# VHH binders against c9jj37, part 26

Target 1, 291 residues: c9jj37
Amino acid sequence: MEPLGLVVHGKAEPFSAALRSLVNNPRYSDVCFVVGQERQEVFAHRCLLACRCNFFQRLLGTEPGPGVPSPVVLSTVPTEAFLAVLEFLYTNSVKLYRHSVLEVLTAAVEYGLEELRELCLQFVVKVLDVDLVCEALQVAVTFGLGQLQERCVAFIEAHSQEALRTRGFLELSAAALLPLLRSDKLCVDEAELVRAARSWARVGAAVLERPVAEVAAPVVKELRLALLAPAELSALEEQNRQEPLIPVEQIVEAWKCHALRRGDEARGAPCRRRRGTLPREHHRFLDLSFK
Below, E stands for the ipSAE of ESMFold2; O stands for the ipSAE of OpenDDE; V2 stands for 0.75 times the mean of E and O plus 0.25 times the DockQ between their complexes.

## First folded at step 14 (VHH; framework vhh_4orz_3)

Design k3 (at its last look DockQ between E and O 0.79; V2 from the best seeds 0.00; counts 0 for: pae O 13.0 > 2)
Fold by ESMFold2, look of step 14:
Structure k3 (fold): chain B 291 residues (1-291), chain A 122 residues (1-122)
Amino acid sequence: as target 1 above (291 residues)
Amino acid sequence: EVQLVESGGGLVQAGGSLRLFCAASGFTVSDYYMAWLRQAPGKRREWVALIYSGGSTDYADSVKDRFTISRDNAKNTVSLQMNSLKPEDTAIYFCAKRGYDFPSGYRTYDHWGQGTQVTVSS
């Protein structure tokens, strides 16, 4: 079989520039979005959205509305992220910035834009740092982005003390925090990790309008209290009396480890050292076992 | 109650400098991401600069190397030093707190000041 014609290509940059000029341009626009919590008007073009994105194809349909169409409300996506999505849909390109890439990524996942999602993931990895990593972890856990999650966890394990002090850490969901608390590779001592968990729970309590202990309940079992010295456990009990965080039963199990001078009263994960665990005298009996 | 009050705006000649201030109350500026945005006449609001809770900073391409965002934790203020000003920098400048919107999962600007006018002549 022989082809009857030849595919030829015009210059890409003038073509992209022409389409870019239509982004948020009321000229020729046939749909208006009201975007974000500030309700910003964004003008767009149905044919470009529908042909490039199944989400918009279904949202907008093919039939024009009668009279003056009502605007389409997208109340959650930030305007900057939405405009980045439009630029990508119109021109197959967009400049990504560290300050907004996680919002663009979130929008790309929600709108089913697989290529933009992959491009955002690559950019996040390139710009990942202590200030961004916990936010990136939250996005990865929320949307099941395994490659990004692995990268974020490894980064936090290597920069544990700095990462646990960030605003992004304090705003993690319980589901995102659990992989960190289960890690043996954290470079943080358990006494400091308990303080970090309390700080995390306080922020969640304020935001969710729930007691600190209720916010902490899903994660608190991952704290390895058997690693704490008796003086540290005693201080924890006093702190717990003033601001409850950890169920008394969990503290009792740690005291049983000390009283019986055996690690076999503690569960394997709750008494295993982490990379950052500072030595304590009683750690010598946590390795005792009789099988 | 969270409040943000901008000040320091005014009229300045092209090539000049101006420093904007944002006084925050009801929260600690170092605990959050703080940003400056601007809205030029007839244009939409655009991001200018961001300072992260850990202190790193990002800038819009149009102001990079001319503007500097900083914070003073003792005074609980955020500042924007603007050098080499151009007529296109003329805008109302807003200070904003960037928070995490737990229901949507997006980071958004959840509190704004009233803005301060910057006018660059010539």
Scores: ipSAE 0.693, ipTM 0.891, lowest interface PAE 1.7, mean pLDDT 89
Fold by OpenDDE, look of step 14:
Structure k3 (fold): chain B 291 residues (1-291), chain A 122 residues (1-122)
Amino acid sequence: as target 1 above (291 residues)
Amino acid sequence: EVQLVESGGGLVQAGGSLRLFCAASGFTVSDYYMAWLRQAPGKRREWVALIYSGGSTDYADSVKDRFTISRDNAKNTVSLQMNSLKPEDTAIYFCAKRGYDFPSGYRTYDHWGQGTQVTVSS
């Protein structure tokens, strides 16, 4: 007769605290990571990592022998984020901060830690602000985090003026910028949006060492130039001659709208006002074209 | 060329105050996330404080309400006011700039100063 056993539970806090003390503790570790750009050594336990994370199971499972383990290099993950990951793996808890949560989220996604990912997502949404939102959007777009992406876009729509002035905005990828430029709900005038796009493209150009126009090419088509007044278009043309940003053809299309005093349904979104679009005289003709 | 130069470190008694400065060149500090980190002997480098481009600030729990990070845009400097210093605050303090890596989508510290030594005596 197999003895009938009853599962009983000890106190969780002392258990977690004990395990937490093992995080980055060289006294008991059997693996060393070299983490981040600064190449920080971080100590861990193979068995704990392997049992808690498939990524680490695969990463660490092939090293035979009782000897001093060779350092495992993880150069893309910041040290603070990696330590947060270890804390979670060891204790099933983690202290998150606004300054590092996106890095932790990134690590969670990369390591396939679904629960940690969810915790990070919840935290990001909770602490979302103007300074964080564009960076969060970038992460969302990069990893296909749809819900976060929607939340970030909605936030930016509500806080467009402030969001477009952040460094985070300037550092968005084209892929992350596109859903913003496609939005009818941005509370910003098109002229301001064009300026923001130019600034964005300049930053990208410098970082990517590519021409401004080339960097901008994927996104500028979403700018609704037909919403600009003739004087604004003329100014844009002049600026564009000095610093190419927008294809000339796109500007010409905007002029055609003025000349014809009508929008073209086939042209779709480029003639549609955004929530923050300032009224101009020719807009009355654009509205009629969609009826 | 991007450079960060820390200053203001020194020896102080417990309970005392210091103000660290980080002079930045090659970029505008107000456009970036700037941080202070510290590394004590035999310990890992740890985050201390962050100032966002928008001006908001964040602090490690260990220094919260004692340290204040600020920015002087005119001088292109970042400061760390450290009050009520403790022996455990003894470390090399580093100023760091956060950047964005477009290809990877990662944000990390892309530039560091050489650090300034802070020693708090009991």
Scores: ipSAE 0.000, ipTM 0.201, lowest interface PAE 13.0, mean pLDDT 88
ESMFold2 (binder alone), look of step 14: mean pLDDT 82; pTM 0.829

Design k4 (at its last look DockQ between E and O 0.89; V2 from the best seeds 0.00; counts 0 for: pae E 2.1 > 2)
Fold by ESMFold2, look of step 14:
Structure k4 (fold): chain B 291 residues (1-291), chain A 122 residues (1-122)
Amino acid sequence: as target 1 above (291 residues)
Amino acid sequence: EVQLVESGGGLVQAGGSLRLFCAASGFTVSDNYMAWLRQAPGKRREWVALIYTGGSTDYADSVKDRFTISRDNAKNTVSLQMNSLKPEDTAIYFCAKRGYDFPSGYRTYDHWGQGTQVTVSS
């Protein structure tokens, strides 16, 4: 038997270039988006969006005629990230950049674009550094990207002092900060970690318009105050009077460890050193339990 | 009171150089991600350069190796040194602060100035 037909292929580059010319191009456009804080108009073509993306197929409708009224407002996604998504949908390719890849990744997850998501993840891992890692951790925690989360945590554990000083650290959600504060592998001393947590809480307090102590409440118990020397605990109490951060009850538990010269291993990690914990005289007794 | 004020724009011949400045008030530039954006006539505002808290930098392909973003912590300013200027670099240049937008979950530009005009003649 002779086959009825044969698939033949033209060159990909001229085909992609032709479709790329339609990205944000009003020629033949049948939908207009208003995108991001810039309220930027972006022209698009329903057939390309709908055939490539189930999210857009649902958003724009499948019935003959106009479907969804124009313009369609997408107020959250940055314009650069949205245009990258369009370029991928139109041409099956897109150039990624370190400064914007996390926004493209976020959009890919939200629009259900699995292949773009995986391509973005590969790129994030390739360009991960101290300046990007906390932002990447936030995205990983928000969308449950376990492999990226593990990579980010390991990176921060290896570069702890640098990472904790970044703006990305200060802007982490409580859910993203918790895995870091629970880590025994952080290479920072607990006194420095308390200062980092206070700085983090101040940024959150300003943005969320809530008291610093309220912002810190979900994470503050992960600070291992028993590792602090008595003079450091006393200084912390004075700082708490000016700007409350840590509940008095937690400070009391740290003082009890000092007074009894024994730790409380049964309650988890409050006496366990981290990789970066600087030695103090009382640490020799923290591993002892009551009988 | 967050405020960004750009300066240093002007007319320059192709191949020339120009240095832009951005004075910031109400926040510390070295504690934030700072960027330069530009908007050519009839085009959308486009990213040009970014400096991260840790001091690393990123540049758009069209300006890489020609432009340099830097900051001066003592003056609380960010700068853009622009060399080998081309007519395509003609635009209004904006200084911007990049931050996390908690309602949306995206990083975006949350403050920017009024801009400074750069015009590059052939």
Scores: ipSAE 0.626, ipTM 0.868, lowest interface PAE 2.1, mean pLDDT 88
Fold by OpenDDE, look of step 14:
Structure k4 (fold): chain B 291 residues (1-291), chain A 122 residues (1-122)
Amino acid sequence: as target 1 above (291 residues)
Amino acid sequence: EVQLVESGGGLVQAGGSLRLFCAASGFTVSDNYMAWLRQAPGKRREWVALIYTGGSTDYADSVKDRFTISRDNAKNTVSLQMNSLKPEDTAIYFCAKRGYDFPSGYRTYDHWGQGTQVTVSS
């Protein structure tokens, strides 16, 4: 009869502390990563990485032979985020910071670290603010993090004016911007949204080296131009002549709404007021079209 | 061309104060995330402070309540007020701009200056 053994547990804290001391420690390390654009050397232990993460198991398992392992290049992940990942892998704990949590989240997703992903998500939600929310939205959309996406959209709806003025907003992808522009709950006037969209498109145009109109094409259709007053539409037309942003056809449709004093064809989202839509004289006709 | 030029570093006694300055050109500091980083001898570069476009600030635990990051929009500068300096604060301090790398989805420091030396003597 094999003696029935009893599993007993030592103190977790000293254990984790000891392992933490191995993070980026060249002592006993058998792999060196070159991380980020700065090409920071980060030292690690193959066996620990392999047993904790399938990504690293695959990455590190193919190196044959006792020779000095060649550095593994991870050029995309920031060093700080990577070190956080190592901390988690080594200690099953991680110190998260507001300034870097999205990078850690991204890394967690990329490396298939589900538990770390969840921890990051919880932290992001907890520290979510105007400066972080658009960036968080982008990450959510990029990786299909539905709950986070919903939280971010809701937050932006509540803080629309401030959110639209952030760098994060300007850096959103079209895919991330679309849910916002489709929202009836934005607390911003349509004229401001048009301006914000233009600013957004300009940034994208510069980054992608594409025309502003082309960058904007996927999202501008969500702008509700019929909500604008005639004078505002005229101004928009003039601006559009100088810098094309919105298809002329879309502007024409807005004018038609004014001319017909009825939103029949616009029974859709394009004539619906948003929470922050400022009242205009012609809106009385738009409301009637929904009755 | 984007340029960052740090100044204000020097030798200070423990408990003393310094104010670092970063002059930016080629971009507007108020429209970007600006940070201070530092690198001590034999250590990796570490994040110290960040100021967001909205004006909120964040700090490393090691410098929290001692350091203050701020910006002057009119002068297009970023500052780091360092109080209660410790020998452990000895490092080259870098002003950095954070950018977004669209292909990778990571925010990174895309520009930094040459740095300014801060030495705190016990």
Scores: ipSAE 0.529, ipTM 0.816, lowest interface PAE 1.0, mean pLDDT 91
ESMFold2 (binder alone), look of step 14: mean pLDDT 82; pTM 0.821

Design k5 (at its last look DockQ between E and O 0.92; V2 from the best seeds 0.71)
Fold by ESMFold2, look of step 14:
Structure k5 (fold): chain B 291 residues (1-291), chain A 122 residues (1-122)
Amino acid sequence: as target 1 above (291 residues)
Amino acid sequence: EVQLVESGGGLVQAGGSLRLFCAASGFTVSDNYMAWLRQAPGKRREWVALIYSGGSTDYADSVKDRFTISRDNAKNTVSLQMNSLKPEDTAIYFCAKRGYDFPSGYRKYDHWGQGTQVTVSS
């Protein structure tokens, strides 16, 4: 009989260090990328890219050809994120940083790198804070990352005041904002939430060159105007005249709740309180049914 | 119109300190993500420090615990306090505004200053 073999292992650290030395190294390089807005040249090695990543296998092909586009342009991915992807492909490891992890995650999704994606997700959850959470939520919604989305929503529910004031909140898509506005667990009073929605819509209006009311239309029905006191509702009407945000029909339904001294949550959410809803005298009537 | 103007660069001996300033106009510094980047001769531009709109900060490994990014709301400025300077810190330093690029879905630096030279002698 043949002798049994034994797998033996060299030290991993020197092996990884040798491969890391080839990242962005023209020695033995057979492909050059032009990456990001800076149009940085990045040297790479086709065999490492292709054997580790189907995206690059398809992008680079298996045969040399005359007039192959050189350099290969990757205009959207930031250079730092691309270098992190290369480091992972070459060494099966990469150091992640809070300022860039969402770009690395985006690249991992776009390049089909499932393990890197999961490692980035673990890191995002570990470093999640008020300043990162809305940006992370947007990435989660964009790429359908349900576990990250749930974690981000829960974080925002626990830190609502601070999160809604961040630049990341103002830059959310309507699709990412909707789960937040539908939440009964937000620790924000409705008057403040209306102001936050207006600020959000103003930023979107400036970016998209569209009226504030059109930007707000996909989300505005989630604002629970019946929770506002009559004086607050009157102030909202004046603000709406100056800068339209909320359709008049929605304001009329809120006034009906006051006039009838009844709320009817059987019809929907416009009267249901949130965790952060500050008390008002008329809230005593919101649990009552219409006659 | 968004403009960023860096100042405070100069020549300093190794181990010394220097403070850079970035004057912003056309937007509010505290409502945005602001960063310092640097570019040494023959090298790519690299990120140094970031201050988020909520006030938290991140630093590159090479400068952590030596550099401090901060902002002054009254003057609408960002500053970078650089301590324990090394010859490796020699570069042109740029102030940048970071934004979300809706078409690409990535964070991008959408506005830059012209830069200020920092030279650290050994």
Scores: ipSAE 0.703, ipTM 0.892, lowest interface PAE 1.7, mean pLDDT 88
Fold by OpenDDE, look of step 14:
Order: structure tokens, then C-alpha cells, then sequence
Structure k5 (fold): chain B 291 residues (1-291), chain A 122 residues (1-122)
């Protein structure tokens, strides 16, 4: 008869502290990572990584045992984020910071660390502000984090003017920008959105080495040009001649709305007012009931 | 051409203060994420402070309430006011621009200054 045993627990804190001391400690380490663009050496323990993370189990499983130095290169993940991942793997705890949580979240997703992902998500929501929200939106869209995406969009809707002026906004992908431009709840005038879109496209153009119009093509159709006054449309046309951003056909369509003075075709999204849309004389023809 | 140039480092006694400056050219600091990092002898480079494009700031726990990061938009400079300095604050301090790496989805420091030496004596 196997003696019936009782599971008893030691103190958690000293245990975690002891394991934490092994993070990036060359002592007893059997793997060295070369991390980030700066190629920072980070020391770890294969057995701990393998038992806590399937990604690392697969990555390290075929590697020779202790005594054969084979650095593992992880060139994309920032060192700070990687160290946070190690902390979590070693101690089942992690200190998160506003400035780095999105990188940790990204790493968690990439390495399949579901619990860390959830912890990061909770933290992001807690510390969400104007400076972080667009970056968070990008991560949410990239990894299909629906709840975070909704929270970010809602936040931006409430703080549209400030959010559109952030570097994070300028660095959004088209995929991340689209849900914003489709929103009826943005608290910004359409003229400001056009300006913001232009700025966004310029940044993208420079980064991608593509024409502004090409970069903007996926998103400009969501701009509601019919909401602009004739004088604003004329100004936009002139600007567009100097720097192409919006297809001419889209501008022409906006002019047609003015000419026809009827909102029937305008009942679509392109003629619908946003929360921040400033009133203009011609809006009376667009049957734009601002509730 | 993007360039960052640090200044203001030096020798100071424990409890003293220094103000570091970073002059940026080739881009606008107010439109970007700017950070201070430091590297002590035999240690890895560590993040110290960050100022967001929107103006909010973050600090490492080790320097919180002692250091203040700020920017002068007119001069296109970033500053680090360091008060109540400790010997453990001895390091080369770097100014950096934090960009976004589109392919990887991570933020990275895409431009660095040459660094300025800060030495705090006991």
C-alpha cells in the first residue's frame, strides 16, 4: 500500500526570489541568447524554459547539452521585453511598465504565453492613455485581440483630437486606422481627419518608400468628403494637385453631393456625420440628423 | 541626417545634481518618443526615462522622484534633470529616439547619441 501523502507548501516568496536570481545569470546557465538589434547576451537555463514554454521547448530541444556553446539569436525582441518574459517563466510573476508592456505583450503572444498575455492585457487597459492607445490599437489589430481593440477604439473616440496628434497614430497600419475612420463616434471634424490622414500617409510613405497616394489608398475611401464645405473641397483639390492623396473620383463624388443637394445616396457612411463633425450649411441637404 | 548630441555630464558628489541635455537634429523631438538610457561599468544598458510625443513621462523605479525628463520644443532638445544623485547612478548616459520597427512590430531605439559620462562620488 503506497503511503497516502499530503501535499504541503513552502513559502512562495523565497522560492520565487531564488529563481529570479537565475534570470540572466550565467551561473549554471546552459544557453545564451543574443537578443535584439543590439545583440545583448542573455543567459538562461534550458530546463526551466522548456518546462514553462512550448516555444522554447521546440527551440531548444534539439540543441546540444551543456558544454557546447551555441548562442540562440533572437534579433527582433527587445532585451527588456525578453527579460520580462524570462522573469515570468522563472517566477510566474513579472514587473510591467507602461513604456514596455506592449513589447512584453507582443513577446507573450509570439511565444504562446497565454497567462502572460492576459496579465499584459489587464495592465494595458489599466494604464491606457492618449500616448499609449494608438500603439495598443496596433498591437490589438495585429494579433486579433478583439477586446483590447474595442477598448482602444472607444478611448480614441473619446479623445480623438489628442490621439490623432500622437506619434502612435502616425505609425498605425492601414488595418489599424480603418476602424477609426469608419467610426461615427470620433470627436473630430472631417477636415481635421483629412489632415491627420495626410500626415499619417506621409509618415508611411517615407517608411515604406512608396508614394503618399499609394499608402493612403486603403483608407482614404473612409474619409467623408461630402461633409466638407465647397471652399474646403476646393482647397483639398488644390492640395491634392500638389501632393496626391485622395483619388480624384472621390473628390468628384463629394462635389456631386453638393450639386444634387440631395442626401439620398448620401445616406451611406460617406455622408454621415461624426460626433465631432462641425455644422456646415450644406448639411441640411444631406439629411444628416445629428442625434 | 538624424543626430543626437548629449552634454552636461561630469563629476558630482553624492546628493548633488546634474542636468543633461540632448540636442536633436534631423527630426522634431516633440513628435517622437525620446528616452534616456544609461550604462554602468560591467552592466547592461538600462532604460532611465521616457517622454512621449504627447508629453507624458515614465521613469525607472531606481530614478523615480529624483530624475525629471523634459523637452524644449523651440530648441529641439531633451533634458534630464538629475537630483539626489547616488554613486550607483554613475554611468554613461545616452539620449535615444525610440522608433517603431514595422516588420517586427516592436519599438526600438533607432538613433543614439554618443553618450555623456556621469560620475557620482561618495
Amino acid sequence: as target 1 above (291 residues)
Amino acid sequence: EVQLVESGGGLVQAGGSLRLFCAASGFTVSDNYMAWLRQAPGKRREWVALIYSGGSTDYADSVKDRFTISRDNAKNTVSLQMNSLKPEDTAIYFCAKRGYDFPSGYRKYDHWGQGTQVTVSS
Scores: ipSAE 0.585, ipTM 0.839, lowest interface PAE 1.0, mean pLDDT 91
ESMFold2 (binder alone), look of step 14: mean pLDDT 82; pTM 0.829

## First folded at step 15 (VHH; framework vhh_4orz_3)

Design m1 (at its last look DockQ between E and O 0.85; V2 from the best seeds 0.76)
Fold by OpenDDE, look of step 15:
Structure m1 (fold): chain B 291 residues (1-291), chain A 122 residues (1-122)
Amino acid sequence: as target 1 above (291 residues)
Amino acid sequence: EVQLVESGGGLVQAGGSLRLFCAASGFTVSDNYMAWLRQAPGKRREWVALIYSGGSTDYADSVKDRFTISRDNAKNTVSLQMNSLKPEDTAIYFCAKRGYDWPSGYRKYDHWGQGTQVTVSS
């Protein structure tokens, strides 16, 4: 019978502090990472990384002993996020900041660090604001973080005008923008939403070197053009001639609604008001009730 | 062409104040994330402050309540007001635009200024 020993614990803080001091410390290090586009050198210890993370265990392999470490290139992760990951791996704690938490979250997901991921998610929800929410939504959609996605959408619904004016909004993928455009709870008028979508598409067009209309094609069908007044539709048509964004057929459908003085319930969401839809004279014919 | 030009650095006594400026060209400051970073001798470059496109701000703990990041939209500039300066604030200060790397999904500093030297004497 192996004698049953009692596990006793020392003070946690001095221990964590000591290990933290080893983060990016070349002393006793046996691996050097070249991190980010800035190619920052970051020093670490193979044994600590390997025992704490399967990703690094596989990455670093069974290379023998302390020597001149061959640099391991991690070109995508920002240095600050990577250092946070190391802090967590070394100390089982991490100081998170609003400005970098999404990068840390992304890194945690990529490296398979479930505990760190959860810590980041909790922090993001706690500090969520207008400037962070679109970026958080993008991360949520990218990695299938459903709970975060729901919270972000809800936040944007409540703060739609401000959120649509952020750089984060302009940088959303079509996949991340779609749940917003489908929402009946957005507190923004449709005319403003169309403008925002155009701005969004312009940014994407420039980055992807693709026409604005092509970039917008996956999402424009979610714009509810029938909610616009005749004068607004005319203005939209003129703008669309100069810079194609929306298929002409979709605009024609909106005009048909005006001509027929009826909404087509069969056409679904495009004729429903959003929470922030401003009243217009023709809305009395569209029976624009929340369904 | 995107350019960032820092100014306002210099020698100051402990407890003193400086105001750094960053003049941007080739893009609109108010539509982007702007940051100040600093690099002390023998140390890595560290983040100091960030101003978001929406106007909110973040600060490193070491400078919180002493430094203030702001922008002038009309002049397309970013500023860093530094009060109660300490010797440990001695560094080259850089203005940077924080962009988005679409392939990786990470944010990055895609443009940097040349930096301005700040020296705080004891």
Scores: ipSAE 0.775, ipTM 0.905, lowest interface PAE 0.7, mean pLDDT 92
Fold by ESMFold2, look of step 15:
Structure m1 (fold): chain B 291 residues (1-291), chain A 122 residues (1-122)
Amino acid sequence: as target 1 above (291 residues)
Amino acid sequence: EVQLVESGGGLVQAGGSLRLFCAASGFTVSDNYMAWLRQAPGKRREWVALIYSGGSTDYADSVKDRFTISRDNAKNTVSLQMNSLKPEDTAIYFCAKRGYDWPSGYRKYDHWGQGTQVTVSS
């Protein structure tokens, strides 16, 4: 079958410019949002929001007619991110920035804006670096963004030393930290990884107002203590006495490997080397099982 | 207790330069995300520059290539070098700390200084 007519298109830029002029513009506005920490007024146009976004369709379409106040969105969304969402809804385009893209991505997920979400993901990958990667990993884990999660983990594996020292690392949830600690590809020695985990747990303890040991409990089993030399295990016991981090039982299992001169392959990953594992004398027997 | 104190503002002619300083106490600037924001009369507070804990930087389009954010770990300070100033740069400049807000899932500015006035005359 052939159509009898043809769709023709005008120039996109003048059309977008006209709609862009209405973003946060009180002209013809029929809704006002109060957004972000500063409670910024943002003027908007119901028809554009509702036709482009199911979230806003539900939010705005349930409001009664005359005599009822316009919806006021009291949200935690930063104003810059919300304005980026509006620009996308009005013009089907938006300029993204490294400093705010994760907030725009979060808003896109929460508002169900699949196209904007994908565009933000592409941008995050493009601008990903050691300073952004852990924050991006946290967003990926929070919202189940598997593609982004895999890219972030791979990036951290390649840049482990610097990534583990960032503020973003210290602010990771336990759920986001676990994929990292399970990786054989980390370029960091286990002694340093124990120190990184303690730093992480201290920040979490301060934020959550919980003991360091409780914050660390979900992740500490992934630390491979059998890779540590006896002197390092002794130092760890001393540190643990002053600031508990790792259960005594886990330290005991590492000591058993030394005393019996056998690894514990039957118990799983705790004795496998990582890319960054520095050699120790006892590593030569870790591939042997308990007898 | 987190405190941020800005200084270095003043009056300057267009094309001139100023350097702003932010003294931080109660936390380590190099372990955190630090930013400069500004608010012109009648306008919303807008982001100007950010320095990440690892040291990389981002700038707003309006100031890119003219402004430089930096930090001095020994003094626990953040600086903003402002060159080629324009009358449009006239604003109160704020130093801020950025943190992750777990309940919302957003990064937010959780502490601010009082601000320092920058006035650029024609």
Scores: ipSAE 0.688, ipTM 0.895, lowest interface PAE 1.7, mean pLDDT 87
ESMFold2 (binder alone), look of step 15: mean pLDDT 82; pTM 0.823

